# VH-VL binders against q0atu2, part 63

Target 1, 119 residues: q0atu2
Amino acid sequence: MLDKKARIRTSREYRNVFEKGKRLSGRFLIIYYVENALDNNRFGFITNKKIGMAVIRNRIKRQLRAIVREYQGQVKNKHDIVLVARAGIGKSSFEGMEKDYIAIMKKAGLFARNANKID

## First folded at step 17 (VH-VL)

Design yk59
Fold by OpenDDE, look of step 19:
Structure yk59 (fold): chain C 119 residues (1-119), chain A 119 residues (1-119), chain B 110 residues (1-110)
Amino acid sequence: as target 1 above (119 residues)
Amino acid sequence: EVQLVESGGGLVQPGGSLRLSCAASGFTVSSNYMNWVRQAPGKGLEWVSIIYRRGSTEYADWAKGRFTISRDNSKNTLYLQMNSLRAEDTAVYYCAREGSSEWYYFDYWGQGTLVTVSS
Amino acid sequence: AYDMTQSPSTLSASVGDRVTITCQASQSIESWLAWYQQKPGKAPKLLIHDASSLESGVPSRFKGSGSGTEFTLTISSLQPDDFATYYCQQWDEYSGEAYTFGGGTKVEIK
């Protein structure tokens, strides 16, 4: 699980990312990202009812957290990043989700230059 | 130098089976997202299947249950097992690698192998 | 499944002409759009990825533009080597249809 300090937790924090951040869409994910004034990155996760039942949404959220955790150390620091799951993600594989995350993050320029496992 | 070479195509009767091969060189198949794309005579391109880096697979809806994508890492070769073939499956079958920058596009293609399903 | 409408299906032009091909997506795909060139009996060749990024070795007369749902491939001055069929390609949000190609545009000699 992500460290508490690595989580976007308040509505105000989410609102800040949506209002001031940049947006980029992939196949299964939309990311909103903005620089923060901290020494660490924070991640937020949103799964809408369009994805499916609560059990499915919870599964997707769990999978997204796992992906983010795996690549957390390779993301440029001082960013708040919100992942919004698109409707089609409910039928995606874990690897498909992972591939999309990496592709979007690369396009956004959010990975460190020396990041591995992303090529 | 990146190369993809398909083989295994030929004439087969309806209901028959055929396995296509795609021998890769200049890169590692298991380290890339590999796809099959087909093209019926005089028609457009149609995506068939993908195999992910960790081995997960996806198929076009029409391909599910009849087609199986796989790979042999020791041979650096991609495969497409086709069962219960139909006349409408007649096409040139291409193996294609996804680009390494942001993926979701195909930067290298084989020359294709023709599969003809006819009684 | 996402729809990809490519137009025109056939285009007659002369050497030196400016040629424009259009692809329209049913939903926004940001810049996740690629263009391919295919000649008879040959595999497709990647021309442009990420809507506007020219692939290495592709002549600069080829230009991709657009974002969201509208995309265009432009050949500023058609050359003899450019007579071929062109395809656009996108990802699809839903499993079972990972990728979608446009119907193709055959550029032929006028």
Scores: ipSAE 0.894, ipTM 0.946, lowest interface PAE 0.5, mean pLDDT 94
Fold by OpenDDE, fold request of step 20:
Formats: C-alpha cells, sequence, structure tokens
Structure yk59 (fold): chain C 119 residues (1-119), chain A 119 residues (1-119), chain B 110 residues (1-110)
C-alpha cells in the first residue's frame, strides 16, 4: 500500500489535478498529472463501472497501486498523478497493465533521467 | 544488428498442425515485446499474438484456442504453434518486435514464412 | 473494437508529386499511430511512430501528422523508390485485438 502522504485523498486535490493538469491516454490508462508544491509525489486512482463489477474494479485498483509502488522511486518528484482506468483494462493481464503504465509515463516525461527497468 | 528470421512454413492439410520459429539476433527476445502478424495473399496485415517480457500472452479472438505463442530463452527464439488449421489461415506469418524504448509499434520484422493450408 | 479506416485504397501518382494518405480511428488514440511501407514480397518497414516521429534512415520527404482520430502520411515529392503499399497501425483498448492495421494504400505509378 502507498503511504498516506503519497496518496491523493481529497476531492479538492483531485479537482486540482483534473483542472490544471495535463492529460495523456494509453491503451488501458488515462493519466492526469500536474506539478505540486510538495517534496513528494501523490497518486490517485479512479475506476468506473465500465470496467466491470466491483470485484473487478477493486482488483484493478490493487494492481495499479502495486505497479505505481514498484516504479514510484523512478518518477520525477513534485507531481500529482491521477490514473484513470479505461474500460478495456478489465480483461488485461498485469503485465499488459504494467506495460501501459510505463509507456504512458515515459510519453509524459515523468520518469527521472536515471530511471531503470523502464526500457 | 537486429535481425529476425522466420522458418517452419509450408503446405499443410486442413485440421493439421504447424510450428513456426523466429530466430532473433542482436537483442534478447525475453527482454522485448514480441508479436506475430500475418498477411493473407493479396490482403492486409492482421495481428495474431503477443508475448510479454515476463511471459504473459494475448491473442486475437480468432486465434484463441488454436494458436500458442511461446519462446525459448536459451535459443533466443520465438515460436507460434498452430493447430486445427483452416484454409483461411493461409498467409505469410511475420514475427515483429516492438520498439525498444517506446512500444505499441513494430520496429523490426522478419522476412516472413508462408503457410499454405489446402486439401 | 477499434476501427481504422485508411484512404484511399489505391493512389496513382507521378514522380515528384505530393502524396497524402489518411487514417481515421473510430476512437481517440492520441499519438499512438505508426506508418509502414511494404513492397511486394517484402516485410513491412517502419516509417513513422508516435504519429510524427520519423524512424532513423527514413527520408525526410516522409512526414506524419495528426492526433486523436485523424492522421496523415505525406510524401512531399514522390520518388521511384516510394511506389509501394502503406499501412497505418494503432493499438486497441480491448483484448480481442491488441493491434489494428489500416486497410492499406497502394501507391502506383500513373
Amino acid sequence: as target 1 above (119 residues)
Amino acid sequence: EVQLVESGGGLVQPGGSLRLSCAASGFTVSSNYMNWVRQAPGKGLEWVSIIYRRGSTEYADWAKGRFTISRDNSKNTLYLQMNSLRAEDTAVYYCAREGSSEWYYFDYWGQGTLVTVSS
Amino acid sequence: AYDMTQSPSTLSASVGDRVTITCQASQSIESWLAWYQQKPGKAPKLLIHDASSLESGVPSRFKGSGSGTEFTLTISSLQPDDFATYYCQQWDEYSGEAYTFGGGTKVEIK
């Protein structure tokens, strides 16, 4: 589980990311990202009913948190990032999800220069 | 230099089986996203299957249950096992690598191997 | 499933002509689009990825543009070596087909 300080928790924080952040879409994910004034990154996760039943949505959310946790040390600091799961993610493998996360984060230029295991 | 060389194509009767090989050099198959793409005579390109870096696989709906993508890391070779072949499976089969740093496109292709399914 | 409509299917042109090929996606794919060139009896060759990034070794007369649902491949001045079939390619959000290719455009000599 991500530390509390690494999580977007309030509606106001989410709205700020959606309104002021940039948006990029991948195969399974949409990310909204914006710089923050903190010394750490914060992540938010959104799943909707288009993905499937609550059990599926919860599984996807857990998997996304696991992926973010795995690569969080390689993400440029001082960013708020919201991950929105697309409908097709419900039938994707964990590796497919991971691939898409890395791909979209790279495209957004959100990985640090010294990041490894992303190529 | 990156190179992909397909083999194993030939004439087979309907209901028969065939295993295609793709020998890779200049890069490690298990470190890349590898795909099979086919092309029926005089027709366009059609995606068949993908194998991820940790071994997960995806298939086109029409390929599920009949086609199996795999690899031998010791031989740096990609395979496509084709069972219950049909006349409509007649095509040139290509192995294709996704980009090394960015993905979702194919930067290197083999020369292809022809599979002909006919009674 | 995501659809990809490529047009025209066939294009007759002369050396030196400006050639334009279009691909239209049924859903937005941002810039996740690639272009390939294929000659008879040969494998496809990557020309452009990420909608506009020219692959190393590809002549500068090839240009990719567009984002979202509308994409264009332009050959500013057609050369004899450019007569071939061209394909666009995208990913698919759903599992039934991870990747989709356009129907192809055959560029032939007028």
Scores: ipSAE 0.923, ipTM 0.960, lowest interface PAE 0.5, mean pLDDT 95
Fold by ESMFold2, look of step 19:
Structure yk59 (fold): chain C 119 residues (1-119), chain A 119 residues (1-119), chain B 110 residues (1-110)
Amino acid sequence: as target 1 above (119 residues)
Amino acid sequence: EVQLVESGGGLVQPGGSLRLSCAASGFTVSSNYMNWVRQAPGKGLEWVSIIYRRGSTEYADWAKGRFTISRDNSKNTLYLQMNSLRAEDTAVYYCAREGSSEWYYFDYWGQGTLVTVSS
Amino acid sequence: AYDMTQSPSTLSASVGDRVTITCQASQSIESWLAWYQQKPGKAPKLLIHDASSLESGVPSRFKGSGSGTEFTLTISSLQPDDFATYYCQQWDEYSGEAYTFGGGTKVEIK
């Protein structure tokens, strides 16, 4: 679903975002984000072990990737963004996750202008 | 202008059922996150339920299995079906909208409808 | 579940006084906090969202501050229209209690 170019791939890349990036928490998600030197955005996904077993955590990651893919065209370019799923996300609906993603991305200023009209 | 008008409150016996309505004007119910919030006499505010834009729902733990939030998009109306009512459900029930650009906050509330559960 | 402690429960004050109301969250909610005003027989009215962002039409004498777990609503010079009950509100990470309100602060005439 996400293009390989749009993925954070290595432990070093993840660590850079955690150490150098800004952090913002919502209800179900935490984002870490930092400018990169590329022409595109990259996304990473981390699930909290408190969410549950691997099958549940993998479902959550698939849902978050789908959400990110749907809105990726509205994200300001040149950012590495890591989504960390909080423990409470395990009982959230897809819509709860989507709402929270949009809310925290708007608050972080990561959507392009006019993107604040996301329904 | 935005308006929310609740109706359907009244006196009901313990164990009975009641259906509350919230007629909305000035905005589209299905394009917004809609909530029910209640207030027992002399008490504070207590969240009851949310319906998401695409129809997913969440409930307060004490309401699960007894209350059902729903909507009729052709009538632009939100509903709360309340079953197995108890004395402690006596409250004013409000419908409330989350803001179109600032979610997680209730920018418009109806006037409320009183539900009294008494023998 | 998240918990929200609001103090004081009742406050007596005179017109012109500076009043301060606090809310304490049991876990960090960053700045995801609202303040509401409720007058007798009426629905709550949103005053402040995002801890400190004033809603349109709300007088500038209302100021919200705080982040993390400690939040304050200050009215710099109390007016007759401000005698009401005030509530703070947060989200909860877990389903079953999506939103939590403080217990309320009733601001009464001294």
Scores: ipSAE 0.844, ipTM 0.932, lowest interface PAE 0.6, mean pLDDT 91
Fold by ESMFold2, fold request of step 20:
Structure yk59 (fold): chain C 119 residues (1-119), chain A 119 residues (1-119), chain B 110 residues (1-110)
Amino acid sequence: as target 1 above (119 residues)
Amino acid sequence: EVQLVESGGGLVQPGGSLRLSCAASGFTVSSNYMNWVRQAPGKGLEWVSIIYRRGSTEYADWAKGRFTISRDNSKNTLYLQMNSLRAEDTAVYYCAREGSSEWYYFDYWGQGTLVTVSS
Amino acid sequence: AYDMTQSPSTLSASVGDRVTITCQASQSIESWLAWYQQKPGKAPKLLIHDASSLESGVPSRFKGSGSGTEFTLTISSLQPDDFATYYCQQWDEYSGEAYTFGGGTKVEIK
């Protein structure tokens, strides 16, 4: 579970990332990211109805949060990062999302360590 | 030295079944994203299936329900079980590894095994 | 599903020629594109990943460029070893076709 301090919570915080941040798209995910003035990272998650019904969208949110938690220790600090689920993610698997998250975070230069390995 | 060696191809009648094998050396199959890609005689490349590092799978729509990707980690071997074969499945079948540092690209391929589906 | 349009389908060239092959994606894939070389009876060989990153051991006469929807493979001075078929490849956002290849470009000797 992400710490309360590691969550983007307000509309203003989300708007800041979308307006000021960089954007990078992968297969299933788009990330928006910007440096913040905190000591830590914050994460936000956006899904929409084009992905599927509520049960599917809730599964996607839970899986994305689990993925972020798994790799959060490898993310360079002081960033606000919003993950936007693309329409195709609704039929993806946990591993499809995990692979894509690692790939786009690495390409964005947001990982401080190699995240390609599974322990 | 990374090596992929396919086997199990041959002649089979329509409606028949065939199991392809891909013996890997120089790397661990279960630590990588492994794919099958096929090529009909005189035609281009067509993706068939992926098995993810944790065992999740994804298939081309035309392969779903007929083809099953799997692996045997003790033998470091990838498999493709092909059922209900049709003439249009005639192709050379390659196993391919996604790059160890850069996913979504196939850095090593086997030499392929020919499957011919004919009466 | 994403489409990948590759052109030309065939080209004739001589040793020393500059050869250009183009791939067009139906939707932006940013730089998530690979180029492969395939000789008759052989497996494909990865030349370029991430649109422009040359694989280890690939001669410097090969150059990938482009982003978004349009991508180019250029061979600056064609060598005898370069007569082959070339394919581009992308991911597809939608399940059921995770990877899509271009139709191929056969580079033939004049």
Scores: ipSAE 0.836, ipTM 0.927, lowest interface PAE 0.6, mean pLDDT 91
Fold by OpenDDE, fold request of step 20:
Structure yk59 (fold): chain C 119 residues (1-119), chain A 119 residues (1-119), chain B 110 residues (1-110)
Amino acid sequence: as target 1 above (119 residues)
Amino acid sequence: EVQLVESGGGLVQPGGSLRLSCAASGFTVSSNYMNWVRQAPGKGLEWVSIIYRRGSTEYADWAKGRFTISRDNSKNTLYLQMNSLRAEDTAVYYCAREGSSEWYYFDYWGQGTLVTVSS
Amino acid sequence: AYDMTQSPSTLSASVGDRVTITCQASQSIESWLAWYQQKPGKAPKLLIHDASSLESGVPSRFKGSGSGTEFTLTISSLQPDDFATYYCQQWDEYSGEAYTFGGGTKVEIK
């Protein structure tokens, strides 16, 4: 759903974020974020088996992509951001995920100062 | 000025039902994450339920099936429907708002309303 | 489930004393920790959120510190108005337990 250019796709790209980025955990999500040299943000998504079956993991991933897409215009530019879904997210509501995303992104200072719809 | 005013508490027999109200002013209930927290006499605080901005809800495991959190946007009021009440449900029930900008903590609390379940 | 162990349960102190209350989480919650003060017959009052951020109007003698699993509330010089019960509060990763409170610490007059 996100543009190809807005996605972290390679293992190398993920590794770079994990190694050089900052980490922040929320209730349902862990984000790793680092500045990139691009003109756009890139997002990565990780859902591990602790969440549940593949069907659940895929659902969660779709939901997270939807959340990221909705708020991507409010995120500071030039960042690679990896979202790691925590085990508890499997039983969370979409709103719970959304709340957590916004919360941790705020805490990370990743929203633009003029960002709207995040309060 | 933000205010929360609980009402509806009282004496009820085991197995009975009671609906608590939390009238909010100074802010919009539907635009905030609203919670119920209870406190048994002489005991600590215990989270009961949350209602999200778009209406999703969560409950403590012990509350599931017996308690229902809801709101009336037109009245800017939060509710807690309590059914099949037990003696151990005796407590002061607080409505609490999460922070307006930052979340996962409760910045405003009502004065609480006492629910006593006794035969 | 995320557990929160608060200690001590009771603390006797005198005015002017330095008071320390500790909360230990069973899982890392980073800085998602809040502290509340509650006086008899009153609702809890938020003192600190995000582990160390003082709420408006809270005296500077209150200090929150810590991250991960260990958190501390310190009252540098206990005042008469500070005799109360204090609670820490965290979120819980798992459903059915959105939030967890510490067991509370009653700060009473020695």
Scores: ipSAE 0.924, ipTM 0.961, lowest interface PAE 0.5, mean pLDDT 95

Design yk59
Fold by ESMFold2, fold request of step 20:
Structure yk59 (fold): chain C 119 residues (1-119), chain A 119 residues (1-119), chain B 110 residues (1-110)
Amino acid sequence: as target 1 above (119 residues)
Amino acid sequence: EVQLVESGGGLVQPGGSLRLSCAASGFTVSSNYMNWVRQAPGKGLEWVSIIYRRGSTEYADWAKGRFTISRDNSKNTLYLQMNSLRAEDTAVYYCAREGSSEWYYFDYWGQGTLVTVSS
Amino acid sequence: AYDMTQSPSTLSASVGDRVTITCQASQSIESWLAWYQQKPGKAPKLLIHDASSLESGVPSRFKGSGSGTEFTLTISSLQPDDFATYYCQQWDEYSGEAYTFGGGTKVEIK
């Protein structure tokens, strides 16, 4: 039930997703995802220096965490999901990132049909 | 039943201004991602601007600072304010909705309104 | 930074022919590609989203295929109603040009 439970924390856990998981790119995000053996989902977040300065990268991470938290109730359980920010995300808005997250999660089959609805 | 009707086009001199309107019926403008797309006579399609459901906006680089997308939710109407118009802005302007089930694609378009910038 | 190259610019074919239109993206867009039909004096009409998914009411003779950077629109048996210009469309990763359209393919029926 805690945020700690919903986080991918170790290098081994990240490597498992990258090596075994499926990959899907949207406009601003790439997701890697694989079924896990838990009862819950876990999320990881990666930003790189091509996105921009640390202030920008930290803003992106904070915004992505907020987006994931808002929609996590609609995500199918038992998945490890890593969100990789693409270079263009640095100049995006929160709404641009939110739209892209919903779109790619739906296309991946990880997200409910009603994800198109306004909060 | 979904319908989009643009208006406000016409002949204007270089440096002038126009405000385009797009009256929507059969859906709620503020619940959807709404765009303007233009087409110069005999030419292809060119994206102009988007307004997101929560009100964030993006613009084509050539439109930034001159064009403003907005909406009036009480009238269910989308707008494009165009300032400092130039000859190359001559085009049919369409409003377009991103599909409610699949974003990033324009499932409904208005009939367009012609803007002619000429002395 | 993203670009779309569409070919051919014009093609002529007879009723009943199979015709193919191609779009090339400069960067992988996976399957995030739309095809539109535009008849003279009319607004564009969405035919296909997600590279291959037909819109409701679009005749089954239209088929979209491809992924990554190479995409095709095929009309398996050209009809008189198919005289139109066709455009492909993608998103662009960078703000300042959210969507990019191909240059168009005018299909002329003879």
Scores: ipSAE 0.846, ipTM 0.929, lowest interface PAE 0.6, mean pLDDT 91

